# Miniprotein binders against q8gw64: the designs that were tried, part 12

Target 1, 233 residues: q8gw64
Amino acid sequence: SSSSQSLSFSSNSFSSQPESELLQALPSSKPKSPPLQLPWLIVGLGNPGKKYQGTRHNVGFEMVDALADAEGISMNTVNFKALFGKGVIGNIPIMLAKPQTFMNLSGESVGQIVSFYKIPLKQVLVVYDDLDLPFGKLRLLPKGGHGGHNGMRSIIDRLKGSRDFPRLRIGIGRPPGKMDTANFVLRQFNRQEQEELDHTFQTGLEAIRILLLEGFNKSATFVNTRKSMEQLS

## First folded at step 6 (miniprotein)

Design A29
Fold by ESMFold2-Fast, scan of step 6:
Structure A29 (fold): chain B 233 residues (1-233), chain A 81 residues (1-81)
Amino acid sequence: as target 1 above (233 residues)
Amino acid sequence: GSDKEYTVEYVITVPGEFLSHMKGPDGEHMRRLAEETGTEIEVDESTGTVRITAPSQEALWYALDRIYQFMEDAEKRLSDE
C-alpha cells in the first residue's frame, strides 16, 4: 500500500506576458475549488462544404459558429473528423464541434470525441434543425429520439443506442406545398429568415450560457416557456 | 476596470491507477507539463484530483489535452494485459 500524497508543480518563472491577459477575467475574490466536472461538448450538425453553406440543414453549424464568435473561440482546427474549437465559459471547459462528415455519418465524429474526452452524455449538447418547430423557435430537451434527423440517428447509433443526451432544436418549419423534406432542408435561408435567425441565435447563446453556469432546468425554462407569436397576440 | 487579476481554474478527476503513471518518476511528467503549458498543476493522489490554474483558455486546454492523452496511453497499456 501507499500513503496519501499531494504535489504541486508550477510555471511561475515561465511567462511574463501570459495568455490569460487575452481572456476575459472570471470574478473571484478568493480561489475556491471549482466543482469536479468533465468538459462539455457542444455539437452543431450540418453538411460540410461551400455548397451547403447557409442551408436549413446547416443551422446547427451556424449556431456553433455564433457561439465560437461570441466566446472568442477559434474553429480552425480539424480533429476527430470535425472542425473543432476549445474554450472556457465561466470556469467550465467547453469543446465546440462541427462534424465534417456527411450529415448521416455525424456520429463517427461525435463518438470519437466523447470516447477520448470521457464526456458524460448529459454534458453532450447537440444543436440541429427541427422541421416540427415553427421557424426560429427553440426547444431544449434532456433526451429523445432522432425524429427522422439523419445526423441524430448517426449520433445515437455511435453512442451505443443511447438517447440520454441534451439537444437544442432550432425550428425551420415544414416545407411549403408539395416540396419534399430532403429538398427543403438543402434550401438557402433568405435575407428575412437570416435576420430572424440572428435573434434566435442570441437566445440560443444565452440558453447555452445558462445551461453551463446555472443548469439544465433553468435553461429549459428560459427557452421552452418563450411565448410564440400567437401567444403574444 | 479592476486591478484584481483572475485566472481560469479547473479540477479533473483521474483514476488512481493512471495517476502514478501519468505523473512519471518523481513527478517529472507533471512538472514538465506545467512548465511547457505555462500552468500551475496540483496533484492529490489521495482524492485522485489534478487542479490546473491557467493564464488563458488556450493554456488550460493545452494542459487538458496532454492529460487526456496520458489517460489514453495508460488505458491502452492496461488493456494489453
Scores: ipSAE 0.587, ipTM 0.813, lowest interface PAE 1.5, mean pLDDT 82

Design A4
Fold by ESMFold2-Fast, scan of step 6:
Structure A4 (fold): chain B 233 residues (1-233), chain A 81 residues (1-81)
Amino acid sequence: as target 1 above (233 residues)
Amino acid sequence: GSDKEYTVEFVITVPGEFLSHMKGPDGEHMRRLAEETGTEIEVDESTGTVRITAPSQEALWEALDRIYQFMEDAEKRLSDE
């Protein structure tokens, strides 16, 4: 038969809801598969340790910390090679991860979390620094390459080459003069830059809330139509 | 009154092959999970979903972690010999 069964369990009682007799009378009826309903994973990229604190390459860590603080989520556990937090935004369970591997091994952490929690890739949001965006500019994309970012390359590799996961890019700009990119990303933000990033983080936090509660398209419109401080000057 | 009891609800998708294993005989495993976590759990086999009603974020995640452990155990069992 086409019968399905719904069972209800509570801490104080057992109850079983019988199947509809109408559904049992229609053996050719197939139950619909709902869209995958699984928790979200939000990953911030960076390098572990005090010596990398406040560097451009760790802006993804800072965004995740800001989200954790705003939502009252503790980041005090270590799991899957990450500093890890679990919480809820608008009844949507979320996991926050700051991989504690070096940047180029970030995928070792992310891959394990995604595998264990069976997270659909469309619900894996990666937040990271991007040299190709002006300082303070945000861009939300549903997919894409690594753009030379070693952490993104590691994640793509560990997700079986898939590039089909959302990412929130935080613009840090290009290095000045003849400075190489490797040295530039390990430099600390100055005080003025950190003050400007506070505004960027507030916009990013709102974008993440919209993503979770109202969906990708509304969040992308919110983020991608905003002008950076550099474009407004 | 001004007092409001906190409640969180989430519906998680579970692969159909794991649902029978997770429920156990006469739903014993799910009943025990609900009792141990202080949550209400409703399983819908037709949609492959488990509805969890929890008094806190912590209780919800305790129930979710237990469900993921059941899924991991079921997956290993289905893969073994």
Scores: ipSAE 0.637, ipTM 0.828, lowest interface PAE 1.2, mean pLDDT 83

Design A5
Fold by ESMFold2-Fast, scan of step 6:
Structure A5 (fold): chain B 233 residues (1-233), chain A 81 residues (1-81)
Amino acid sequence: as target 1 above (233 residues)
Amino acid sequence: GSDKEYTVEWVITVPGEFLSHMKGPDGEHMRRLAEETGTEIEVDESTGTVRITAPSQEALWEALDRIYQFMEDAEKRLSDE
């Protein structure tokens, strides 16, 4: 009934239920409340099924799988139309999602997760393939359009037209010759490309950790100052 | 005495209109949540702050999922009024 009371509840508390209130002294007079921090959602984009495994369009799925493996997070449940993992990085709760809708319906999954967990859009990171970046290059942006990516278009539409969410673009390059872009993104990476992507993924995982623990600007600087593997000595 | 080692802590803000529903009479719902998930939960009603201390990432997420479910249930109830 008090408007300024702290109550403590614990699985390890003594089983007695006193009729008097249990007040644990939180210093109520400190000049700064902790910054408001909510869970993060990290989404990798792709198409479900064995037919699309290892294709360029599924590189977002591969990044999320790499992150899950690195952080010890199980991607063993299906929820919100996604393969879904829940974990913690540096005490920050995170959700990992690989929508199991087709690419152009990815927003159906992401929209449900964002709505249920009331996630601020600035803490929704989407990881996906980018035709306009050279192969293996990363770009971290705080906002932007869909650039013709159907998964991104679906997410923007389901987030009420909002473009104000961070994104990690993974460069796959442009198709060779006159190959149609739709066919190009459905081609599998070759062994040489997969070896280069392993280094790209390690950089991307570090960027995500920096984003979560140290903020957007430091992560973006980290990503933008990295050399490609071709430029490393 | 037994040593209690908690590995993760999280703080969430819950709107005041949901907080009363989530706590239940005499804090019974939050007490049960803490017991069932193996976590320690502290509620500051002045700020709407809920602090969760958990022995594992799995226990933290079990508590968080329960809190988000309470918020969804409260929101649906309020929208029907």
Scores: ipSAE 0.409, ipTM 0.755, lowest interface PAE 2.6, mean pLDDT 82

Design A6
Fold by ESMFold2-Fast, scan of step 6:
Structure A6 (fold): chain B 233 residues (1-233), chain A 81 residues (1-81)
Amino acid sequence: as target 1 above (233 residues)
Amino acid sequence: GSDKEYTIEYVITVPGEFLSHMKGPDGEHMRRLAEETGTEIEVDESTGTVRITAPSQEALWEALDRIYQFMEDAEKRLSDE
């Protein structure tokens, strides 16, 4: 013979394993179709270690911790050079990151997370201390420069110079008297300041929830029309 | 059957070029992922969407992390060709 490809005849075998055969075993009432959304990344900026806990420069870490506590998200793993949590607000997947690099290297962490999860920059919220805002004041912006903040500079550099990501600025005010800014940001908040920051954090948490569930414009309006302490009581 | 008090639904878009490699033959990889994470996963190849129904935020992120890893692995395989 001229062919050695087969020693016998072939026949069609009927298959009864359609894809639909293994689908859905449990009927349940189905909710309305969720929107097409990518996960959000919320980054708090600070310096790692006990030495820097409670300092002005770590207020971004404190906001992320407050959010994690409020939403029942565990911040107990280290990934992408960050102390990292994963959760859901509404039906929206959320990643929380506190980069465990020093402040000026925060972008090494953020850049890796953004790359791996393919996060659109408009869904990367960075929370940090700002010397140019009065103490306790919040500002939500869709984009901007680093304003001299080393963590923000690091993130912009690692995002290829992009400034088009939202940011929640937490006002820490300017240093008193002759104290330089480097010394000032490494000082701890006093009891009175911590009490005022508690109200600021509650406003910030509400702003983040509005951002995720209702969008940027509603959240920015809420932050800009910040309720007085009497309205929060 | 048992009633579930809380479920989370999420839809992720996956580029078509990655979706076939992630699904595997007859959707086997996605079915196995659903079984391993305790989620329900429904794939719409025409739109490139994956619908995930999860009993907890932990289960949702188990499924999402696996999907992102599949996408990274598929992207590396395609670029290597």
Scores: ipSAE 0.566, ipTM 0.805, lowest interface PAE 1.5, mean pLDDT 81

Design A9
Fold by ESMFold2-Fast, scan of step 6:
Structure A9 (fold): chain B 233 residues (1-233), chain A 81 residues (1-81)
Amino acid sequence: as target 1 above (233 residues)
Amino acid sequence: GSDKEYTVEYVITVPGEFLSHMKGPDGEHMRRLAEETGTEIEVDESTGTVRITAPSQEAFWEALDRIYQFMEDAEKRLSDE
């Protein structure tokens, strides 16, 4: 049982990958480690089912759908209790999620995604309706409480009480007169409101792109300083 | 469209303690992953990074999802030590 040993000296005896690994293993002239590189998660909040389609409480779902459509990302899979999509924006990997739990259980979905993909909370963007902003107004914040929003409360609870994740608030305004808040958020947008929201969504998509490619501060400046008048011109 | 091939390139941070378990013997796991997903995978154990080059966002995420599965499997094995 004698074995023949031969060493291949072809031009491909060292593949590009082993040479790349060897070169990358050498000490860098740069003294600092590169920043942590991990995917982003973008969550839109809402309630599942045809009954809640087009309601104020589902505007987060509509924003995520608009983002998926603009970026060519399919939202046809169900995973982690969410309608789920995966894509790339400017070489930044992103995950899109619309939790298919009821609003007050949204954290059951988001918590599982964050845990599995080991996503830093600073790269978890939650998009949702806000009663305290005028209709169609956007606000980007790096952290905060739930403000009475049951989906946000659920997410904070499932992220072990952490409030340190970015949020994009979409203004829906306050209910008129003595109308109950719970009833107001379940009302559908009319045609004129939907047309106005299309402009809001385009601004939101641009803000998300700036967030991913240029960072939080530039996106927050873009969103938070824009005049509502520009949407009405 | 462009006559150039579409490519996606990203460098993912992976905990160094998982990298040796993920590569497998003679790099077999990463070789098979690259072949099956149609991607190029380059591992740098000194920086704890994995570079993925893919012809589409779909191929990119197929490769990345398998890397996350390898990380989960490696984490379970290491927790038993």
Scores: ipSAE 0.595, ipTM 0.817, lowest interface PAE 1.4, mean pLDDT 82

Design B1a
Fold by ESMFold2-Fast, scan of step 6:
Structure B1a (fold): chain B 233 residues (1-233), chain A 98 residues (1-98)
Amino acid sequence: as target 1 above (233 residues)
Amino acid sequence: GEYTVEYVITVPGEFLSHMKGPDGEHMRRLAEETGTEIEVDESTGTVRITAPSQEALWLALDAIYLFMEAAELGDPEVAKELKEYAEELRKLAEELKS
């Protein structure tokens, strides 16, 4: 049956014309205005390959995988030397990237993605392991140095020295006894640590959702004032 | 309701005019190829994309973003790369229909 109010609806109908005509219709004059909103890039840092799966240094990869799974985003493409997924959270378009370069070359991937998509640096979130935070604790910062993290150093270098991008730090703690830092970050999490990280990941996923939908300050307050699972017990 | 995802983008007037084409033909073509619904407000330059999946939304966004890049650069080599990418997007859109 028919009904009223059809006059208040407008939509584009589907076309059968060749797709190449879309490119032929490009303006001769350069546009001066960027889009009102550009996508966010969320990068998890780690080392590629089976040897490094489950290691402390790859916790950024695990957070991004958890986010992709939770939001129904496929990480099934390779772009700019990264495993790449594209999707939305709410109405905010996002790109997920796990650079498949070794950690110290992560900027080769991230720099190219940022440049190609013209992503504002304040919308580039990097997720990585941090020795200076207790195990399982998160911290969201709007900017900062690399703190000795080789992946972060690589990204800063490829962003022309800029440090003005948000980061989500995942605490892995300091190495015990006389173990050096390089060996410590390459050790795998045990079962108990993985159980604690599941809670950390859920908090991190919520922090990312708040960041995208409600802004940096609300997310930073949420995550930076929370206690780790170790501190809660 | 049915699952959908939505995004709104603002397109410069000169670019929007060219992309839209006569009677909105090019925007209809983009919607058909990506399996999305695209609504254009010419007075504000806003383009609203409604998609049945995150993948379909990003096919439409990728095409729009690359068209804007080509327009900004005015580079025939970039225009050639975009034609090749548009062919790949068409293949992906056909696979989504299946």
Scores: ipSAE 0.000, ipTM 0.249, lowest interface PAE 12.5, mean pLDDT 74

Design B1b
Fold by ESMFold2-Fast, scan of step 6:
Structure B1b (fold): chain B 233 residues (1-233), chain A 98 residues (1-98)
Amino acid sequence: as target 1 above (233 residues)
Amino acid sequence: GEYTVEYVITVPGEFLSHMKGPDGEHMRRLAEETGTEIEVDESTGTVRITAPSQEALWLALDAIYAFMEAAELGDPELAKEFKEYAEELRKLAEELKS
């Protein structure tokens, strides 16, 4: 309805260069070169430091680490208060970020990255823990509120109240009995939960690949069909 | 089918009427499309889903989450995306029955 594809490009708008390092070797690939595909930003939420490693609240960090490992992306740089990596999936450039702020200040990092690189909000995927989904269940959404998650609240605030960015929610379930939610999210996963979480991560990694290469609806459908296929086996 | 899996969620009262739709139409269609039973307690905001399988439960939950988010955002484009997503969920539900 509102955009013209033809007016967006004067000629071939596809870059055929498969390796990002080639852009640095070619001075003609400076900002005045033909338009480049803007990268996706994939953010995992968590709390920095050893005492929070392996906790439920850091499952977003673990998903991003799993993605970085699977795609051969180094997360060894610090930028915008985040552990940061750059790479590619298929032909889609991506940036990975794990904010090293406390959870409730995650937006300080994400807001700066989005602003500096001028990333379209529809290409900002945030991965985080969700108390309202059963353990191991994934939910991929094109937009939404913060659902009480302090990291998501921080991001929405620093994006001037915008909720129009995709998110991958990783279910951690509700606390058992009368345990406080604050104490529950800081509890580490047990062995059985870690085994189930490995399967959840593999599904999540494929969902991210499908999101980037084939779009949102196919990715959401893949999550549901993957579970059905596993249960039929 | 025999109902063997149950899950309960809470929906804020503000969004419950949007989720249910006129005369409960949205929940009626959802139950039909996913092959589940959906019970809504409007006084407490609880939604109980009883499903013949885990897959059917997840289809119903995904749709309810989409309804809640559409209500929260007041976004007609999300409602359009939900319609397309609901059609895919219906296809999956039919495959699960076959």
Scores: ipSAE 0.000, ipTM 0.180, lowest interface PAE 15.5, mean pLDDT 74

Design B1c
Fold by ESMFold2-Fast, scan of step 6:
Structure B1c (fold): chain B 233 residues (1-233), chain A 98 residues (1-98)
Amino acid sequence: as target 1 above (233 residues)
Amino acid sequence: GEYTVEYVITVPGEFLSHMKGPDGEHMRRLAEETGTEIEVDESTGTVRITAPSQEALWLALDAIYLFMEAAELREGDPEAIKELAEYLEELAKRLEES
């Protein structure tokens, strides 16, 4: 094909010599760069498909969906075995992931995302249901074991045994009476529970924003003080 | 003013010169194709991206991650090389359209 040359050519372009700029002594210190901002990954755990929508085990999916809606992030991309969204909160690039594997294979998705984007594990936040917290209570921890949660076990395994990543635990309480744990986590939330969870989600969204913009310690303090709201009136 | 987001990423020194290309050609082209401003600091191994939208930021960031992945895989993963080539073709098409 015919190569078109730049139309910027001028026969008088030699009035200034490109390499004759006199170096004057400028202040040697540039303004301090902001701290290194690596992307965050926020993972909500759950089981894919219509059958599991609204179940206790999918509360991590619901938190991520609420965050996506609040921040205007589209979750319509399928990548790394996850429903995947990319956006920015403040000046922090963020990825949202809902693994579309079954719960016990969640690490297959998370491991691929973490590896590809070289995400430091301290910036991988996993959001999931917790049987050992009272219903509606939140806990933000910097690290820990899987606590019997199959999704967390899968993630730890695929992160080469590392437990050094933050987690936001959403209390669902323990099963009533003689109900098996497995059956309990697959039960739908009722209307009263969903109304209470709406308040929990608002607190969780604010905790995530504080985590990203102000750091872990401020967010953990915020979550802890919110547990005491009933005593602050 | 207009929407602007700034992001800084560290790139290992051994990859940085290859990602820049001769006279910074690769980073200059990436900035042009994504509509971003990219500044490289070789002394710190950092790349600063200034973008007019979250979409533009992620286009530039994804390209940088693909360059790093391709450099790490070396010779042995033809599928990763193919994916990078397909992404660059998509960026070229977007440049023609916009």
Scores: ipSAE 0.192, ipTM 0.552, lowest interface PAE 4.8, mean pLDDT 77

Design B1e
Fold by ESMFold2-Fast, scan of step 6:
Structure B1e (fold): chain B 233 residues (1-233), chain A 98 residues (1-98)
Amino acid sequence: as target 1 above (233 residues)
Amino acid sequence: GEYTVEYVITVPGEFLSHMKGPDGEHMRRLAEETGTEIEVDESTGTVRITAPSQEALWLALDAIYLFMEAAELGDPEVAKELKEWAEYLRKLAEELKS
């Protein structure tokens, strides 16, 4: 009862009801329909807008788009400051989200979705670029820090400091020469890199299918033991 | 009033000038393109957005956040960023209507 809070709106500000109170207040759309399976949320990270399309920092967006296309899921709605789609893989309900916030504010979107749908954090998969993995290599982890990634920092902060959610890291490699990291992540992939990314995305899609249908350990073994195309060459 | 939703964000003082642009040009253009009213209060470091719909509010907010990110990454040509946002917002608005 100490958690009961009042909804506040002022003439000089727009504020939503707190997430926990909002979820408690929402009427059930189907009173006789308990969830058969709690949904997974799959989030791809990136920056919105034309300037950032095709950049390294938006590879998470591209992976989610590839998943949506492969599974026939429309990303045509805007909810919680994200481009959003709903579907199923096998019998597992999934939600796809591409936050349309800045990368460093991605948690504003993800936090709202997680709270609204009461998604267990172990069923929140975040897909993003990783400077510390060779280009095209995937790594699936059950938890971890942000590793300097501003989108991940934002999500962790909005999930009350929790690091206990799965993440699929997409290797983009380190900047060449003396190029700053900030400049590197905003560069477009070249033709050879786009070709390698197609294979990376196919592997990532299969990893997500295995994660949802057969569990984390099998998917992690599948992903984490595979060599990148760059390592094979 | 005609506008139905209002939102307030806090912006670090160093970015507030970049967001406003020369003579407030950037915020003026953003308000026009998104159909919102945007008020910047430099004394409190706040930006107030009044919008006719939730969609218009999200478009304005996302453009502002994108601008702040661009400013944080270096000294971008703010006018060029605003043009790219205008293209993005126009395409997004067309998709939402369809």
Scores: ipSAE 0.000, ipTM 0.153, lowest interface PAE 15.6, mean pLDDT 74

Design B1f
Fold by ESMFold2-Fast, scan of step 6:
Structure B1f (fold): chain B 233 residues (1-233), chain A 98 residues (1-98)
Amino acid sequence: as target 1 above (233 residues)
Amino acid sequence: GEYTVEYVITVPGEFLSHMKGPDGEHMRRLAEETGTEIEVDESTGTVRITAPSQAALWLALDRIYLFMEDAELGDPEVAKELKEYAEELRKLAEELKS
């Protein structure tokens, strides 16, 4: 009979580690740490269900899925009517949400999350489709109106009319010919458009990382000064 | 790193196996998803969590609380102790996020 055996589980390795000298049960142990950083909430907008998968209106869902995949965050829980995940980027805690309400009711989900966790509005990033930007173009703004987007209108309404939260707009372009906006946003991206969106998503993920780690102004400069694939072609 | 946060919890042996999962898969995944290091000492029933920030610690504690809530126990005394641990972890997680 000798020393205690232990196993170590870490984000980058699994190994057996030496026994610990510090054995204190909760709540008798409290960490010595810098002031707690409040989490960011990152919301992607879309419509739930197979009918709406791959549509223009669901590009916000796709960006959040790409972020979850890149950061190893599981979105298998349902909280406040959203598919929900928790994780960190660097030292910044984040919550990811894809509201599972229809688009025009997105604020029911987002408002409850913000209220429950007492998230500062300046740390609520909403990612969604924008008809007024060329396809593949990104804009990061610190505040603004809903621009006719029903999900954004719902969020603003449930945040007591506040527009003072950051948003990442993903350009989907304008409908061709006489096609109305409502029908256009429910059209699926074709293969070429999906390939172009891969580059847009890579830029968007980097923008979100810069936002969280280096602040809004650096991220906005990174995103807002870059040319879209459409403008480069 | 230059900065770390550490917490130690004591977990009943019968629950520890459930929390770890087969071949430690659940704890390994939890550590990866939260960016923490988790050391399990099975002889003492001690779980040490080392995190790069209070936020990462909060996420790990929240996930451990969920494992404790999902446990099925036939012994009322063990069930009571486990529930008390889960409630303390929940309070701690809520304190750290605010």
Scores: ipSAE 0.000, ipTM 0.187, lowest interface PAE 18.4, mean pLDDT 76

Design B1g
Fold by ESMFold2-Fast, scan of step 6:
Structure B1g (fold): chain B 233 residues (1-233), chain A 95 residues (1-95)
Amino acid sequence: as target 1 above (233 residues)
Amino acid sequence: GEYTVEYVITVPGEFLSHMKGPDGEHMRRLAEETGTEIEVDESTGTVRITAPSQEALWLALDAIYLFMEAAELGVSPEEIAKLLEEYAKRLREAS
């Protein structure tokens, strides 16, 4: 059996002791080592500035703000061209980012964060508005194209064309009547829609917790399977 | 006090020695400055951090990521020691 060296450092002491062969030979009474973890990055997409607050295109920003509020994470730091927060859910470190670039340049922020923290793409969750889902519907997917979303296109481009990162799509529905898509996404949510979004955000926050603590498949089943109100309560 | 947050990060072995410093001095100093406990296992390339808060954990993690980047760029152990001193000064100024 091979011996390994472990070093322990405390705020006021230093300890360097090799793992003893005797301890390796005896049945271990201590719990198994915790699984190796890497930080997650959760990105909400939107446009910066008061002019775009409350618009459909900024629903990703609102989901990230709701998550930050729920988890007690401050979003007051500007780094990597983003409003940036750092926290922990369970024992998993998470980073929250709202790129402060315009939507079509969101990848400039996300690419820098992913590169610096060496985040595996499977642990980069992007949250954004989806015209192809009915209002208030959520969908969690492990990969996909940009579907015409300028922020998603920017991220894919800055990740060297990779599409292999999870995304939480928030349905905003399609434009009514004569309205152009670009104008539609810049419309404010009305009061009824804001009330429905509160429920959507609570479901989304639970999905993110399940994703981090129990894995992608359980979260995707939770989000993508239609559930009655009794099953969600 | 009770430590409430534990995290294990994997660091490539080739960088871990430079980051750790001679006889573990850099990691010992980082633990002191951030108020955390840091345990390094070179055989597996793992670093375990035990922290009293989310903030303390991220102070230690941010320094470790800075040191990993410096080691990847071929920065000497002596220059990593300077980065640690600058980081420690910043932490003291923020308190």
Scores: ipSAE 0.456, ipTM 0.789, lowest interface PAE 2.4, mean pLDDT 82

